# Miniprotein binders against Homoarginine-6-hydroxylase 2-ODD-C23.2 (2ODDC23.2), part 3

Target 1, 357 residues: Homoarginine-6-hydroxylase 2-ODD-C23.2 (2ODDC23.2), of Arabidopsis thaliana (Mouse-ear cress) (q8h113)
Amino acid sequence: MVIYHRKVVFTYVRAKRFYHFLNIEMVTDFKSLLPVIDISPLLAKCDDFDMAEDAGVVEVVGKLDRACRDVGFFYVIGHGISDDLINKVKEMTHQFFELPYEEKLKIKITPTAGYRGYQRIGVNFTSGKQDMHEAIDCYREFKQGKHGDIGKVLEGPNQWPGNPQEYKDLMEKYIKLCTDLSRNILRGISLALGGSPYEFEGKMLRDPFWVMRIIGYPGVNQENVIGCGAHTDYGLLTLINQDDDKTALQVKNVDGDWIPAIPIPGSFICNIGDMLTILSNGVYQSTLHKVINNSPKYRVCVAFFYETNFEAEVEPLDIFKEKHPRKETSQVAKRVVYGQHLINKVLTTFANLVENS

## First folded at step 10 (miniprotein)

Design v5 (from v3 with A10Q)
Fold by ESMFold2, fold request of step 11:
Parts: sequence; C-alpha cells; structure tokens
Structure v5 (fold): chain B 357 residues (1-357), chain A 114 residues (1-114)
Amino acid sequence: as target 1 above (357 residues)
Amino acid sequence: SPRLERLIEQARELLKEAKELLKNGDYEELIKMADWLLIDVKYLFFYARMLMEQGDLEAARRLLQLATELINLAQEIVDAALKLNPDSEEAKRLLEEVKKAIDRLEQLLEEIKN
C-alpha cells in the first residue's frame, strides 16, 4: 500500500487575491526529511574559470538553492574528505572525553588561555536552559595585535588534548579541509543566489574566522534530555561531523515542526547561519535547531563554524540586494560587526561558566 | 555602475596590501596573498565576460586591465615565496595558477577585439 504525505504550501501576499500558489508533493516511500546533496560535480570544477556553465555544477547549484530556501539544512556527500579522517576525529574525541576529569581539566578554558579549552558537563546554557554536554572550544589562531583591542582577549593558541598524542595534528588537517570544503560550498551558494562564484570571497569574507566546538553528550537513562538548546548559528555555514548510531539533532522546518536529522555515515550535515541570511538579503534564512538526547550511549559531535573575517561589518551584499530586492524578512535588521559580537559572546559565556562552576 | 567602481576600488586596495607584503611578508603571508590576488582575478574575469555579453566593452576592458595588474603582482609574490622556500609545492601550484590566468587573460583580450 502506498502512503501519501501531502504538503500544501500556502503563499500569502498582502494583496491576498493576486497570487495563490498551491504545491502538492506526494511521497510514495518515506525517507529523510533533509535533502542529500552530492557535491562532487561542484568540487570537480570549483577552480575552473568557467565553472558556472558546467552542467554538473548547474545541477548541484539548483539543489543547494532549493535546500537553502526551504529547511536550510542538508547532508553533503561526495565532499572528498576521507572516511578515515572523519571517523578518526570522532574516535580521538571519544578517547579524550573518556579520560578522568582531572586530565581534561589540564586544558580547561581560562582567560589566560584566550578563552579556549575544555568546559565540563552542565556549565553551558542556551537561551537560559542548561546544556547537558561537555566541550572543547577552539578558535582560529591569529598573530598578536592583528585585531586590535577587540581581539586581544582571544589571542593565543588553542589548547589541544595531548592524549591522544596525534590529536592536534589531525585536527589542524581536518580544519584546513573543512575550511576549503566550506569555501567551495559557498561558491555554489553564491551561484545559487545569482552572483559570481566568488561573492563570499570578497574583502570582508576572504580571510574567514572559524570556530570549532568539540562536543560530548553523556549517555542518559531518561528521554528528552536537552543536550543543546534551540538556536540558530551565527556564521555563514556549519559543518557537523557526528556519531552515526543515534539521532539527537532536530531541525525546525518551514511548517514549524521539529524533524530529526538522521545520521548518514560518511556525510556532513551542513546548515546556513545568520551572517548568510544578512549577506543574501534575507533570501536564505538560518534555521532553528537543537540537540535532544535520549540514548544511553555517549555521543560525540564536532561542529565546524565557517564565519566572516573577524573585523567584518556585515550587511546585505549589493549584488543580492539587486537580484532579490525588497526582502524584509532578514533575521538581522541592522549592520553588525562580527568580531565585537564574538568577543561579547565569549566574555558572557565565560562569566556564566564561572558562575556555574 | 556604482557596484563596478566598488569592485575596482576593493581590488586596488588588495594591490596596495600585496605591495607592502612583498617588502616584509613571511612565506605564509605571501602564499595567502597570492591566492587572494588570483581569486580576485577570477572574480574580474567573470564580470568582464558578463559585460562583454552585454556589449559594454569599455567596462570589460577596465576589468581586464585591472586583472593584468593583479596577475603581475601575484607572479612577483609567488617568486618571493619561492625565494623564501624554493621547494614549496604550494608556491609551485600557485605559479601554475598564474600561468593559467595569463592564458585566460589572453583569450579574453582576443574575444573582446571582436
């Protein structure tokens, strides 16, 4: 027997009787509610002068456009990062979080460490709700003085685990690959928005800051434990590398329903953030998501956040204002300075962390 | 076009930063700058072709002239990086990108003569 799921999309315009759009989509088999996008055709041509005309690129760009206009989350396959590295990152993270508490504290987050390092279970809050996870916070390193007084408190090296011994070297390789992958996905997204491939590689965006949160969710014996409260991501793109054996990530779709992001082995989950919403003039809107844990098993999630330049003053790009005029649905109405926001978040988070320690 | 003039201004700012970096930049800074210059060349090539298709050949020529300046400076920066690290595979890769950019520039200049 065939099961039909009807989605009826109603588009409401202030002049209610000019345009009515009714889309009926029927699914004869159930599958993941999030799109799965093979980006290998994009990656094969992303360095070519003529990438925009390549038929394979055009097809991937269409899929990116639909995903970003709809749910804002998608799986990425064909990304070229080896399964061995993706799995080793998670394996090493499991090994670190399994260490005795006192060993993990050797790299604890402190102001002297540039607000980088380990945070114990239960000290982080999202929207006033306690997050039941532990984490290592890492940020792009930069030379002393590069970002003036604003960046001074975040200067210094990341505190990488020394056990396992190879943690730092593998993570730095992984970060470089994630940075390159994010840049190439953004070339596809730039094309999807109607620009050149390089609209997200201009002056304010070409030297991206990044954030990495290396997160461990303890096993629980009750249902619906908040691992991470509902939020949107601040940057442009997030790449999520998570354990395959439990579904905990939930995303809010356009109908307002929370849907599960079922892990697909070897994939990244990719989502758009607030800065992309601003830059696209509101065409793509960042998506609320949360982590709800009901598994007795420990779960690891390594989240890479691709951001703007540290000192970027972020506003809609002129090309996208021209291509997509009169979008008043932007999540951020006023120009923001990324680095000031980041430092304020870092200081507020640390003050809250100390209060709950 | 105000957007075209902003594009030109931003590329000229990058040229100024690159010239300063030639004087005092370390290997890693030189490699990064060469990459940025070559990305801006791709950006300029894309919009020059768009302007050519629209028949605005004067604006297209302005972008290609600016791309020539970026390519020349990228060559100088890659040469400086190779002086600091003669066996650099990344610098050799960037040198090949410079060669490809020169070939593309020549192709576009021939197309614009029609």
Scores: ipSAE 0.827, ipTM 0.936, lowest interface PAE 0.7, mean pLDDT 85
Fold by ESMFold2, fold request of step 11:
Structure v5 (fold): chain B 357 residues (1-357), chain A 114 residues (1-114)
Amino acid sequence: as target 1 above (357 residues)
Amino acid sequence: SPRLERLIEQARELLKEAKELLKNGDYEELIKMADWLLIDVKYLFFYARMLMEQGDLEAARRLLQLATELINLAQEIVDAALKLNPDSEEAKRLLEEVKKAIDRLEQLLEEIKN
């Protein structure tokens, strides 16, 4: 734990000075910054039968509750994933996007590849507006037939870059770690909502689907280029691993102001998504965010999305309806079939990609 | 409580899935199912303790009886996984988790006798 404490101290001090240097006009105190949450006390006890009573866990749970009720975005430190792996993921991604266009097209998105693979700069749109980025779309792999006719469209293996050669193995290791980390954070969030630690590990949530978008933002020589238009994330929570030397992510706070999410080396940026809003019975609200690029240098962002089971029919969990009731006349029964929604988005995205190719 | 009955029903459905998987599941399926059973055990233990603190010992006993079934089946599934892959570090880890669950179950059953 000494190693974790040393990293936490240096990261916190550096980020604090960086925030004030770049954004002093918009931020005058701590309450305007995104929270920084050291989750190491949560991780140390997350497998214990009595984790809910641990003082360190209780403290982290309180911080998670406040962050999720407020902006819905926070930095995660003390997460146990090594700096070397976090940085290597970004370095390999830089190397791939530096390849000639013809080489990147060898893993292009196609229906026969299960809608997995590379998409070129300028073919992705958010709310009808062009996103100035390129990306690799990856999804959890599953056995043929597992999800019936609905899932058939997305069957097939991910198309991992062959250059660098170690890309696939390292990313699969990274995905496993991100999946485990996300589940443990969700145990803290479950406690924050007043449930057991395991409310997000029931029948419809215990075999989570995941999505990964490996995104490259080309350098620009003008201001306010839309790298990714304003949106909310669909799943439960997202872990963002982005380049440390560039600030492009902006988050809409509860007052309606866009605030910058300045990278903190060695951290993840973590945010909640639409499915968590539904599952929590509206207690936690997913947050609008966008990427506005002003950097002349290339920027990489590797986003991991922790989702429900593919087949999940998502509605507010009973325990949270009981703990956080809504008036009968204003309560809306939310029932969303995750896999159907995902497939619709995948097909719509691909149709737009073909039209603009 | 309607929510308690739904909890019991969901755990019994997992038991049925696990019993079927034990007959025909591959290594990866067995490992995943054992993990799910043990998570449900932790879930049942959490609410059993809550019911004991509230004095509803009959409801707590019902949850602990169900947890016993889940633990026994998890042990069978981990043993089956070890037969398929005797050097599996993940299966060995899960077997240790089963042992911890047995120890906790015995503790909770002893506390309920008071």
Scores: ipSAE 0.825, ipTM 0.935, lowest interface PAE 0.8, mean pLDDT 86
Fold by OpenDDE base, fold request of step 11:
Order: structure tokens, then C-alpha cells, then sequence
Structure v5 (fold): chain B 357 residues (1-357), chain A 114 residues (1-114)
């Protein structure tokens, strides 16, 4: 009991000093830093019927609105996930990527494994450029036949590392907590868009798919090594847990400049995806981002992607069409079936793997 | 409004799915459905209150009536889940959320009479 309080106070004091430093730097150069949002007030009221009227929630909602309008990326603090768990996820990820290549290949991505598992360095491509990372690709598990012929390609269990032994159980716990956190952030975003807290929990969104990429970036002695090419995320929200000692993620601001997403210990980086852009009737735009490997040390990043339902035909939500009407000349976002998009992406990546193997 | 009718239709579809699941659903399916029903109840309460503030008491009453049906079914589903797993902390949590939903329903029904 006593040791937990001192570590939390020290991490919170280091976070507060780092936040104070970041807040002082944010006050001096507002254009160069991502906003930091304490969502604790939102989480405290997430189950309350009157949450929309709570003064603390209203303040968080205002911060979320600004972040989603201006940058589409923000730091999340006060998220309720323990620092010990967040750090253990990164530690175990380092331990896995430190294994011999033959051990990593025991969980290799295969079609028979539903395209789940380990992807070697140099297989991932973004916009026709090779990405210098390795990963474990995980997807929400589902019953056989649940998603028909479309879902069949992804059927199967996740392939978890056997070393360390606790890896599976810890990651399943982490996924649950990231799912709950994403849901609660989306309640704040729903309010920020002028809806109820629950606009992102309707029929097409209430059983959200998720993707998790457990990513390892090799150490480099060269400048400008692309760890992950410039892209937007497809889904609703992304939660990024990254190493605390290496700045690699770059976010393109509204001015077209690349802002470094400096790690804040105990925070998530959160960003919005293309489906949230569509659902919001284009109010919140997904933001282009990339990873540049710039450290001689190995870097890990766990990206959790909170998605729509697998079968969701994504279109602007009626409430947000009413609140935020578009001009008729705005390209109506084509109805996109999420599951079909995901499968096309997976199959394309696998074809590239076979060609480059 | 067309939006109100769509909202009612979606909640009625979920109510139908939930009634079918109560016949043959496993513990995990029951827990998930109870959570979904309670979210739709919260959604209906939000819109009922908005309609009350707009003076559309008839539309608000329709939503509160539908919310009552969802609450009752959520309770039945949670009770079924507790029969399958009596020590389920999640089912106990959902039971407390059902009680809070009943209290909120009673409050809104009192507000709409005054």
C-alpha cells in the first residue's frame, strides 16, 4: 500500500513537472505541442445519467472539441490504467522482440492463423515505401461464421508470445481496459459534437471491432529512417502506448508542419480516425502522422485501434448531419464496410509479404 | 420527428434481439446484451429530457415507456446471467445499474407530471 502511493506521487510529480514544463512550453509555442487532456472528470461521470451537465465533464468536452478540431491528436492523462500495467506491456514487448528470430517465427502471421501474429522487419509498406518495423498483429476474436464470408479470412485466435508466459493474460487485460477507455473518450467526443454521450454506441458501433499492433522499431545509426510511413488511421480512435525515452511519432498540424509527439510517461497519445471523420459529418478530420526511427536504441509502441462494428456501413450520423450540415457539393463519404476495408488491407499486406519473402 | 422514429425503431429492434437472446444466450452474450440495453436506456433518457425541455411531453412519454420495457428486459437478462454465474461481479454491477435506471425513470416520470 505505502509503496504504491509514493510511486504514483513521484510519477505524478514527474508527470506534473514534465506537464508543467510542457505547459510552460505550450504557453510559449502553442503551435508546436499536442494538447494534454486530463479525462478524470469524464471517467468519474461516465456511468451517470446527467454526465453531460457535470461541470468537470463540460470542461473535458471543451478540451476534446478543441483538440479534435485543431490537431486530431492529444495526450490523455487521468485515464485510470495503472502505470505498472502500461510499463509492463512495453517491457514484455521489448522482451519478445529481443528473442531469437526463430522464436519470433513460432507466432508468424499465416493465412491459416487468420492473418494474426508476428510480421518480420521490412514486410510492412505504407504508400509503396518499406516500413522499418516488426510487429505482432492482433484482432478482436470472434465465433466462427459470425461475420460471414468476409470475416472468415480473419477467423482464429490471436497468436500471443509464449515468452514471457504472462503475455497473453496481461495483453487481454490491457485490451479490455483500452476498449473501456476508448468508449469513454468517445462519449466525451459525442458530447463535443453536440450529441448525447451515446451517439458512438448505436447499432453499428455498439459491438466495436479492434485491432492492436505491437510494434518494434529497430535501432538506427542513420537519419530519416521511416519506421512507419505517413498515413491516417482508419477507425474511430487510436490509443498509443510508446517508450518514454524516444521521440519518433510525428503529427502533421494544420499549418502543414510536422510536430514531434514527445512521450509523456503515464500518458496515451490518442488520435481520431477516418471513420470518426465520416461519422462526425467531417467536423473532426483525421490527422496525417508518421514514425521516424531516430534512436540507436530499440523502440516499442503498442497501438490499439478502436473500430466500428465489423459489418458497419459507415456514413455520417443523422444527429451530426443535423448539427453540422455540409454543403451539397461536399463529396458524400462513400459508404464503406469496415470489415471489407480491413480484409483488403490485410490481403494486400500479405501479398507484399509473399513477394518480398 | 424522423430522427425520433428511427431512434424508437432501433431500440425496438434491440428489444427484439434481447428477447430472443434470453431464450438461448450464454452468460457472455447475456452480459453484453444487458450492457447494450442500459446504454439505449441512457440514450432514451437523454432524448426524453431534451423533449421535455422543448415542451414535447407526448414524445418524451413515448421514450420513457420504451425505456421501461428495456429496463425490465435488462433486469431479466441480468437475473438470467446471475443464475448462470452467481458470483459474477459484472452481473452484480449491471444489477446496480438497472436499479439506478429505475430510479432515474421514476424521477423523469415525476418531472413530466409536474
Amino acid sequence: as target 1 above (357 residues)
Amino acid sequence: SPRLERLIEQARELLKEAKELLKNGDYEELIKMADWLLIDVKYLFFYARMLMEQGDLEAARRLLQLATELINLAQEIVDAALKLNPDSEEAKRLLEEVKKAIDRLEQLLEEIKN
Scores: ipSAE 0.724, ipTM 0.887, lowest interface PAE 0.7, mean pLDDT 88
Fold by OpenDDE base, fold request of step 11:
Structure v5 (fold): chain B 357 residues (1-357), chain A 114 residues (1-114)
Amino acid sequence: as target 1 above (357 residues)
Amino acid sequence: SPRLERLIEQARELLKEAKELLKNGDYEELIKMADWLLIDVKYLFFYARMLMEQGDLEAARRLLQLATELINLAQEIVDAALKLNPDSEEAKRLLEEVKKAIDRLEQLLEEIKN
């Protein structure tokens, strides 16, 4: 199977806050099994009061609705983040993971660092199985005491690599752009659920927490090495920036089949999380996914998780209860406190780190 | 409707928080609050229009009145942020969003009279 690397030359036209991709016919002969959504029409109208009535927005909304119903994963193109930035994030991430182990340990995750920093290979567990990846765990920074005693566990700055020196500033810029992109995608999803564009920007959602995992998957000479075990994401949305030359992410479709999420250069993979499932009154189900390391080459993946407010008590939104009535007996009706869940997850992961050290 | 009353209550809570922040908030807090107020204004406009289309002009007027209070406070907050950082591109952007919100408010207030 000759993988024709057609250089998709994206011409970015700077329009306001977003780069619009000129529709170069991405004849990506890659029949992606996941839907590809150009969100540029949505972004063009994201600040307009009448955005819900725009024909281009309506088309994007219809694509988002189908993707969220059928698979809960989609490619995002026309997202306005430069390919140069996306690629530089991956390149700098490769450079970090290529560092000597002693250099990576300078930013080692510790409780005193608010559980931020580098996790060595074999520390992460998914469903009781060891994951074959290393990572830098990053969280939204906040003022001391902002999130009370619960938030205290995560207090501290992110631990950025000192080498390469530009890594911090690059990633802070990237986080901002991913935050803005996630917000705009959620406006489309809010419309797709039949709400206003702003249903995911209410009191408990307007100051979203974020998590970022900068993940390195070592090269393997064996088949079926689990890079990351099967899971759903917890938050609202995940934006995945992955290496373009390696297929590793697997998504479980509605039929129960594992489909490969083949990388599309310049795209994000976007998926919905468990909190979006709850908020949507279970209309959009979070999708089970896993990573299988199938390459002898090192693979990087930057996963940005757009979350609720840290203190958010997540329940189905009233508008979506009204539009999509369900029996209250569904698991979706459970009130979940996001910050408490996050802390429990972090502490559990760290306990595994101590036991395996 | 119970939903409408809850929406009004949430916007009034934000208005209270914003008024307190205007007294002692730092630049970043002010910018963030202005953005939140403008989102709630956009939300109120969406529902006001929906209520107008449904013929519930009284409920629409209540939302537009609340939106007016939020817009006025957003302007005050942006002005306070601009005093702290006159060259802030983000504060200037929010000021333009306030102007657009005023224009949209005027349009909706004209539509509801006809």
Scores: ipSAE 0.735, ipTM 0.889, lowest interface PAE 0.7, mean pLDDT 88

Design v5 (from v3 with A10Q)
Fold by OpenDDE base, fold request of step 11:
Structure v5 (fold): chain B 357 residues (1-357), chain A 114 residues (1-114)
Amino acid sequence: as target 1 above (357 residues)
Amino acid sequence: SPRLERLIEQARELLKEAKELLKNGDYEELIKMADWLLIDVKYLFFYARMLMEQGDLEAARRLLQLATELINLAQEIVDAALKLNPDSEEAKRLLEEVKKAIDRLEQLLEEIKN
């Protein structure tokens, strides 16, 4: 009897790998203009002391280096998060956004809620333009007073929807897995920059803040509706879990062309942020991207932003200054405290909401 | 090197924080601190090996000595976490990582003598 279970598991794992390979091969015929990186060799060695010497890790590191240099966006496969969980996050997100507006308002963003919760359509602005999306904004929870007076603005629990009932526990599990995944990708990026695996786990980075935006894009019957305006992400890494049936994310390549980031089922889209640009001594540039609503169907996207420590003063890491010296002290961004930047962004968004309401 | 001294300083600060947390830390704080200590140990091992390959055995020994202090404290913290939650799979995982760190430390200490 025991032999049958091993054969079924092997056949199922082979079938899932084959379906993943077939989906990757079918997507390879579609010119995914963004690199697809299987990080499973990196994850297999993430706890090993000699991980940097592993041939599989070296191959992944080389792919990460190229992706971060050339486009700043890549697909991540072999990431170890179950497809069932990834899909359930999207399904539950659809269910929330399908709720009556009055139910969504039960978790409305307020200053007293630490700017956590539901944003209605048209509240978010990017570069002074209104974004055609609704969202739930989540932030890492922290003890009262942990981040002093600056952090006080964001103090409070995340406002999770009560419907669907399992949404909180699902998303808390998902956040943990995204945190671990982001950490492991950054170990690969740290190696790609010629450091140890642990350069992004130092004093200013070992207690990373995170932001999650659970985004709903309404269906449109018009062309060129901006779901999210053109921007770079501020943090270290972004992990995007999106609907598989709608191409909406656009990435600006080095030539200045907008490339569609076609969804790959079971993948994350990963991109680098402005803080990683600074920390890398400008080796890896954050990439401008936007969302265009181009479907009559509702689209969801869960964006997880892996950040520095809340109080981190972000400057180029010494190891990367040594490995990648810059000739000109070009405008490496003024010393920016991440938490202060985040608060300023939140307060600006809220002020714009009050002025336009 | 200035970088080496900064690394040592960072690890010493973490040791201080960890010792304070061992007095009054809750389970989640203890688990988190044990993970941080083990990361700094892995970092110290990476650079100790690099320094050994460069022939800077003195600097390598300093890092391995510091790693020893971090490992010992990580063990104490994991033991404290296990007292609070004996069935914690995360604490058990960290205990196995502490054992691996001890084995790796012993290996590096033998390599630096030869």
Scores: ipSAE 0.765, ipTM 0.903, lowest interface PAE 0.6, mean pLDDT 88
Fold by ESMFold2, fold request of step 11:
Structure v5 (fold): chain B 357 residues (1-357), chain A 114 residues (1-114)
Amino acid sequence: as target 1 above (357 residues)
Amino acid sequence: SPRLERLIEQARELLKEAKELLKNGDYEELIKMADWLLIDVKYLFFYARMLMEQGDLEAARRLLQLATELINLAQEIVDAALKLNPDSEEAKRLLEEVKKAIDRLEQLLEEIKN
């Protein structure tokens, strides 16, 4: 049986039953789909001292482990963030991007704005190829002086749209919820890797930086327009809130095939990043993905990136080196300093924006 | 084990930072520190219980002693945050977490005696 997503409207409960049915009877279709993980048992117990022994948590942890060892992408349902908020975030973002160009430029990215703000269509590049999207770049705000000279570049407030007026307050609420959700998913991932729940909440990880890209992909009347070139994410975990009626995100599976990430209403798409690959001692691999536009309709995607502490020097965690020892190493692995990398990327991106403006 | 000693070292470092923050910290800094202390308490409880199951009661007792210090300081910090903002929902939630941590600590200390 082949079921076109366009013919059937699924709710949370129906979607769960539908994918369970597909897993049982249509193996070929299941291999072409990303895992759907109901994390509600994890969230129900994530603050309990004994969460690691809870049967519901153990079941979710097993699903997280399989997904992260395989494709590194999965849908998250049962996450507790309301449909209203998820939809308002996208609706407000649609409203902003529909404004005249000169209105969007009022919050344009500048050095004096801490490299935060609006980027117009076509000025961003991934691997030397032009990305056909527009965006608002947002970063965690921090007190003046907190991150020394290197962090000074990024000091200052985010530039939120003033229309609609409630945009800032709703997005700050959304960011807090995404931060909390990401932390709780990482407790499940920590258990999946064989640690305590809290291995991603130690000294270099307990005060996470975050990045948010609020992305608009203009509609196209030609096929296979690159909305965002192939890449992996740099941080630990990404939560993707995308429009429900368009399939544009593609993910490279372990067989080397590009598979679509078909939107599931009310879900987040969740994927792991490069820092988690390093921290897990290579057990989980970040996944190549891209956005290819074939739709005449405008598409919004709000991506939340959960990162390390700004000052973190990232290397494999000792517990995961012990649990998952790597075969043979002849050389000391190069350490990665997150904040230095972030600032280098910010400055390089801005220089490219100026050159292509 | 080296990992256990690193855990202890990091928890002691956090205690030192928390004591300084109690003198000079604003509301937001106090709330954040209380949360970090309580996360480290949960971390210490997890490994203490693991050591108890392995029969290493002296190492477990060391972790519970350290957890006691973290809990006491978290209580002081939450109390200071409540003085700055008596209606704080966040501080009241953290106070409840402190109470739960005290109860769990007493349970674990009783189990280790037996």
Scores: ipSAE 0.825, ipTM 0.935, lowest interface PAE 0.8, mean pLDDT 86

## First folded at step 11 (miniprotein; from v3 with A10R)

Design w8
Fold by ESMFold2, look of step 13:
Parts: sequence; C-alpha cells; structure tokens
Structure w8 (fold): chain B 357 residues (1-357), chain A 114 residues (1-114)
Amino acid sequence: as target 1 above (357 residues)
Amino acid sequence: SPRLERLIERARELLKEAKELLKNGDYEELIKMADWLLIDVKYLFFYARMLMEQGDLEAARRLLQLATELINLAQEIVDAALKLNPDSEEAKRLLEEVKKAIDRLEQLLEEIKN
C-alpha cells in the first residue's frame, strides 16, 4: 500500500516548512511541540569578544533560555555540520549492525577493552527494564594514569568497527564537531543564565569528558516495544543524530504528556542533562525521555553526551547561585562527583551484560 | 570583593598549569592550553568591561593586568606549538587570536583612560 502523504520526499518537505513556519512562535508560545532553534547567529559570533551584545546572539540566547526552562529538548539547525557527515555516520552504523553477530562480537565490551565496544540486543537495562536495542559504547580516550585508580577501568582505545575502514576516522571527526558544537551551545546557555559566555569553561568543565552511544533498534512487528526506557541524561548536553523515517523518541513535557520528537532531516535533537541542572542551580531541569519502537524497519541513533571533566566535583556555579537563588532545602544543591558516577554505571552495565549472557 | 577574587583565582590557576605545560607539553596539549588561555582572556575582558560600565576602574585594571599575563603566556605557548609543527593551521589561527586579544586589550586600556 502507498500512503502519499507519508512519502520520504513529502516528510522532508514538511520538516523544512515546519521549521520556517514555527521556529520563532514555538520558542515563544507553543508548548505542545519541541522548539526549533537556528543557532547560526550564535555560531557566527561565538568566538568574538563582544558576542553577548550581538543582536542575533541575543535572539538565540532567548530561545535557548525558553527551551531549557520549558521542555529541555530542542532541535538545532544552522549548526554547520554537513548533511553528508550526519548521514554517513548513520549509514556506516547501519552497515555495522547488519553484520553477522559473530563479526560484531569481535569488538565486544570486555574489561580488557576498557568497557568499550559492542553490546548485544536485550542486555541493556534502564530503570530495571530491558532495552530492546544493541549498541557500541564509546568514551573519550585518555592517557594511562591521568584519572588515577578511579579512571583505570575505562583506559584504552575505543573499539571501532573495522568495516568500513573509514568508520573510525569519520567518527573521530564527528565527535570533534559535536564537542565544538556543544561547547558553543553552552556559551549561549551560559548567557541565558545571566553569566558570561564562558561560565561552563572553567577549571572543572573546560576539558570535557564525552560518551557516545551508537544505538541500533531492531525492527518490530508489535506495538510499543521499549527501545530505551524512560530516563534523564547525566551530563550537560546530549546531541542526538537519528534516522529520519520514523519517530520513536518521546519526551515528557512540563504538563506530564509524552510528545514525539519527530525527526527533522539535517538537525540534531539537543537536550539538557542532570549536571546542567546542578550547575545552573536548578534553573534548568533535565527531561525524561524514552524510545518506543513501533516500526518494522531497523533504526539507528547516534547519541553524543557532552559531560564535565572526568574528575569534576559538580556543584552549582557561584554565579548562578547569586543570579538564581533557590530555596535552601532544594535537593539539586548537592555536590556530585562525575567520574565516580560514570565508573559505577559502567560497571553495573557490564555486570548486567554478564548476567544476561 | 569575593566575586572578583574568584575570577582572579580561575585565571591564576590556569596560568600555573600553563607554565608547567610550556616546559614539557606536546603539540596537542599546547594547542589546547592556548585555547583555554584565550578563553579566559575573553572571560576577563567580559567582566572588566562590566566593571568599567559600573565605574569600578581599579577592579577593571586588575582584570586587564591579569589578562595581559594570560595573553603573553598564550603567545609563548603558540610559538612553542609552531616550533613543533610549523605548518599548523590551528597554531596559526591561535596566533591571530592572540593578536586580536592584544588589540582588544589596548582598546580597553584606552577606554579606561577616557
């Protein structure tokens, strides 16, 4: 059967029209849809001494503030990362996940591999529920001994697919671009919170750790399969690069409703995490989201997580405590040690893999 | 003020780290440190300008003097990176950023006089 209004070409045209129609109004008045933010004015000035005074930057900052106070999720366009690279990342990921299982196991997660690598379908759990996906877990690489005993278990190189041969090189380029993009978005967010652009580039934040999950969701022939259970992200920002042809990501809005994150070709979905909640002194709150799969097609999602420094002891930034004082009994004021939390999660995830293998 | 001292402490901690890195840092470490120093120059310029608008010229001068130290060290680090990799486009870009920082510093110092 052919559904003319749901053709790929039709969907692509609607996404572009949706951007032009709703961009400004969604950030200002629309609560039922995710905001679409063109950050090109921010990026054009993000290295300038006087970026905070630029009218284009001021407009983007306002949109970031509203999005982060509201749903905590938004599309980013005008980000400068080419459609070709965004699509190639997903195409190569499809190619890897199509390999025979035994080939994928050649880069399986092991303690010797620094807990980096492939995990099979169904061995990941979120909030005690089984996730119906497979993945490659990647983490920023660092020199042996840099993070002491706490970081030792995560030492070593990422395990990249060897086919296509260019997979590693393209992913490393992609990670660099995502890191730079996230930093620049955070300059806008810093301004939105009332600081200088550079409040997230101090001692414990300027050498960010990152996590990347390269995720494959098998096609299903039943409704409402949990691809990834409801959760909030731990770090500062997440950039999501997902397949364009089906909607599976759902976001919990401020009214408590699950709304779909409809793919917009060429965009990233960007959301705030738990560490940004703490750093902002609770002004921005991370958002529950999940992946519910109803599609017979295989779907990939490449999620990049921009974090604090590995060794960071995370607490509200003084400037934001001054600008946005909170009630003294707030639970968001507590200090959190990022690296210890990450290692605990990595070890728990691996223990679950062993138990379910 | 406690806020002014926190701004200064951030920059001084980076200066200390940068001086150690200049002795033994590899190319990638030097490039990253130069970036961080120039970011903290922008950070200090932002708050120095705010203090100038508030009429606190002594505090603004303290920040600009510290920014001068960061700029000088960034220059040394970029020069060291260029010695390790003379064709580095990244190091050449950072050298241009140092020159821009010097020009901005001079502008801000003139604004304080007037």
Scores: ipSAE 0.865, ipTM 0.948, lowest interface PAE 0.5, mean pLDDT 86
Fold by OpenDDE base, look of step 13:
Structure w8 (fold): chain B 357 residues (1-357), chain A 114 residues (1-114)
Amino acid sequence: as target 1 above (357 residues)
Amino acid sequence: SPRLERLIERARELLKEAKELLKNGDYEELIKMADWLLIDVKYLFFYARMLMEQGDLEAARRLLQLATELINLAQEIVDAALKLNPDSEEAKRLLEEVKKAIDRLEQLLEEIKN
C-alpha cells in the first residue's frame, strides 16, 4: 500500500505535458468506476442559439444521459474554473480548519445566525448516526422576509472565516463560478432528457437557491470511520471539490456495490439530487453515497449544491412527463416544497445543538 | 399542441411581469428580467426551429412573433437599466445579447419565408 503513493507524486512534477495524457490514461483506467465527461464542448456553445445542433454538444449530452441513467455520478473536466482557484479554495479551507478551536467558534453556527457558520466535529448526524466531520454551512443570502415565515429560519449573512482574510471574497467568486457551471451542466441534462436546453430555467428555477458545505474530515487511525453517513442529495446538482490525495467518497452503483470516487486533480465530482429525480419524472435517480474517513491526514471537501427556487413546488416537468411517461403510482409524482424540506432538514440536524449549548 | 400553448402562456406571463417591472423596477430587478426574457427568447427560437423542421410554419411564426415582443421589451428594460447605471458592464453585455437575438430572429424569419 505505501509504495503506490510515492510513485504517483514523483511522476507528477515533470509531466505537466504528460499530465494531460496521464490524466486521460488514468481517467481511462478509472473509467471503470465513474464516467469522466469533458464538458468543454457544451460550455463553448452554452450561449449560442444553435447549441443543441452542435456535434460536440450532442456528444456531451449523450455522455451526460448515460452517466445520469447508469450511476448518477460523474467527473467533470473542461469546466473552465481555474485549477488555481479550485486549489486555493481547498488550501484556505485547510488553513481555517487548522485554526485553534476558539478561533473557529468566532463563526459558530447558531439559530440566530440563520443556521449559518461553523459546526464542530460530532454535531452532524446522518440517518441517526454521528458524522465524523466539522463544517461551515453556507446558504444563498436573501433579503429579510423574501421567503416569508419559512425563510426566516435561514435569514442572515453567511459567516465567513476572518482567517484567512481573503476567504470570503474567494468563496463568493467560487460560488458564482459554481452557479454558472451548474446552470450549463443542467442545459446539457435538459437536452439529454429530450427537452430544450432551457427546461430548468423556467419560473420555478429562475432564482435558484444554493447550499454550500465546507467540510473538514479529521485524520483517523481506525478503518471504516463514517465521515458522512449514506444519503442522497436533495437538490438538482452537487459539485464536489475534494482533496486530490485521499479517496473517501463512496458511491453505490446499480448493482448495489460501493465504489470509491477516486479524486481526479482539476475535476469536479458531479452528482444529481432528488429534485432532479422528480423533475425528470424519475428518469434520473439520485444515487446513495457516503464518506468513509480512511486517512491519518486531514481531508477537506467543498460541496456546492445547486437547487431550485426556495419556494419551488417541485413536480415532474410537463415536457419530461410527455417524453418519459410513467404510471401515476410512482412515488416520484409527489409535489415537494423545496424550502420547507430544507428547513425541516436543518431543524432536524441541529435540534441537538440547542440542548448541548 | 398542449406543449405549444404552455410555451406561449409562459412567455405571455413573463411579458406581463416584465411590463410591470419596467414601470417601477430597480436596477437589479431590471437586469434579472432582461436575462429571463432573453432565455425565453432562446427557448422560443428552439421550438420555432423544431416546428419549422416539422413543417408547422404557422406555429413557428406564432412563436417568432412572440419572440419579437420579448426582444423589444428586453431592449426597453436594458435601456432603462443603463439609464440607472450607464457604466454597467452587465447591462452592456445584455444589450449585445439583445442585438444577437434580433439577428437570429431576422435569420429565422427569412428561413420561414423560403
Scores: ipSAE 0.735, ipTM 0.890, lowest interface PAE 0.6, mean pLDDT 88

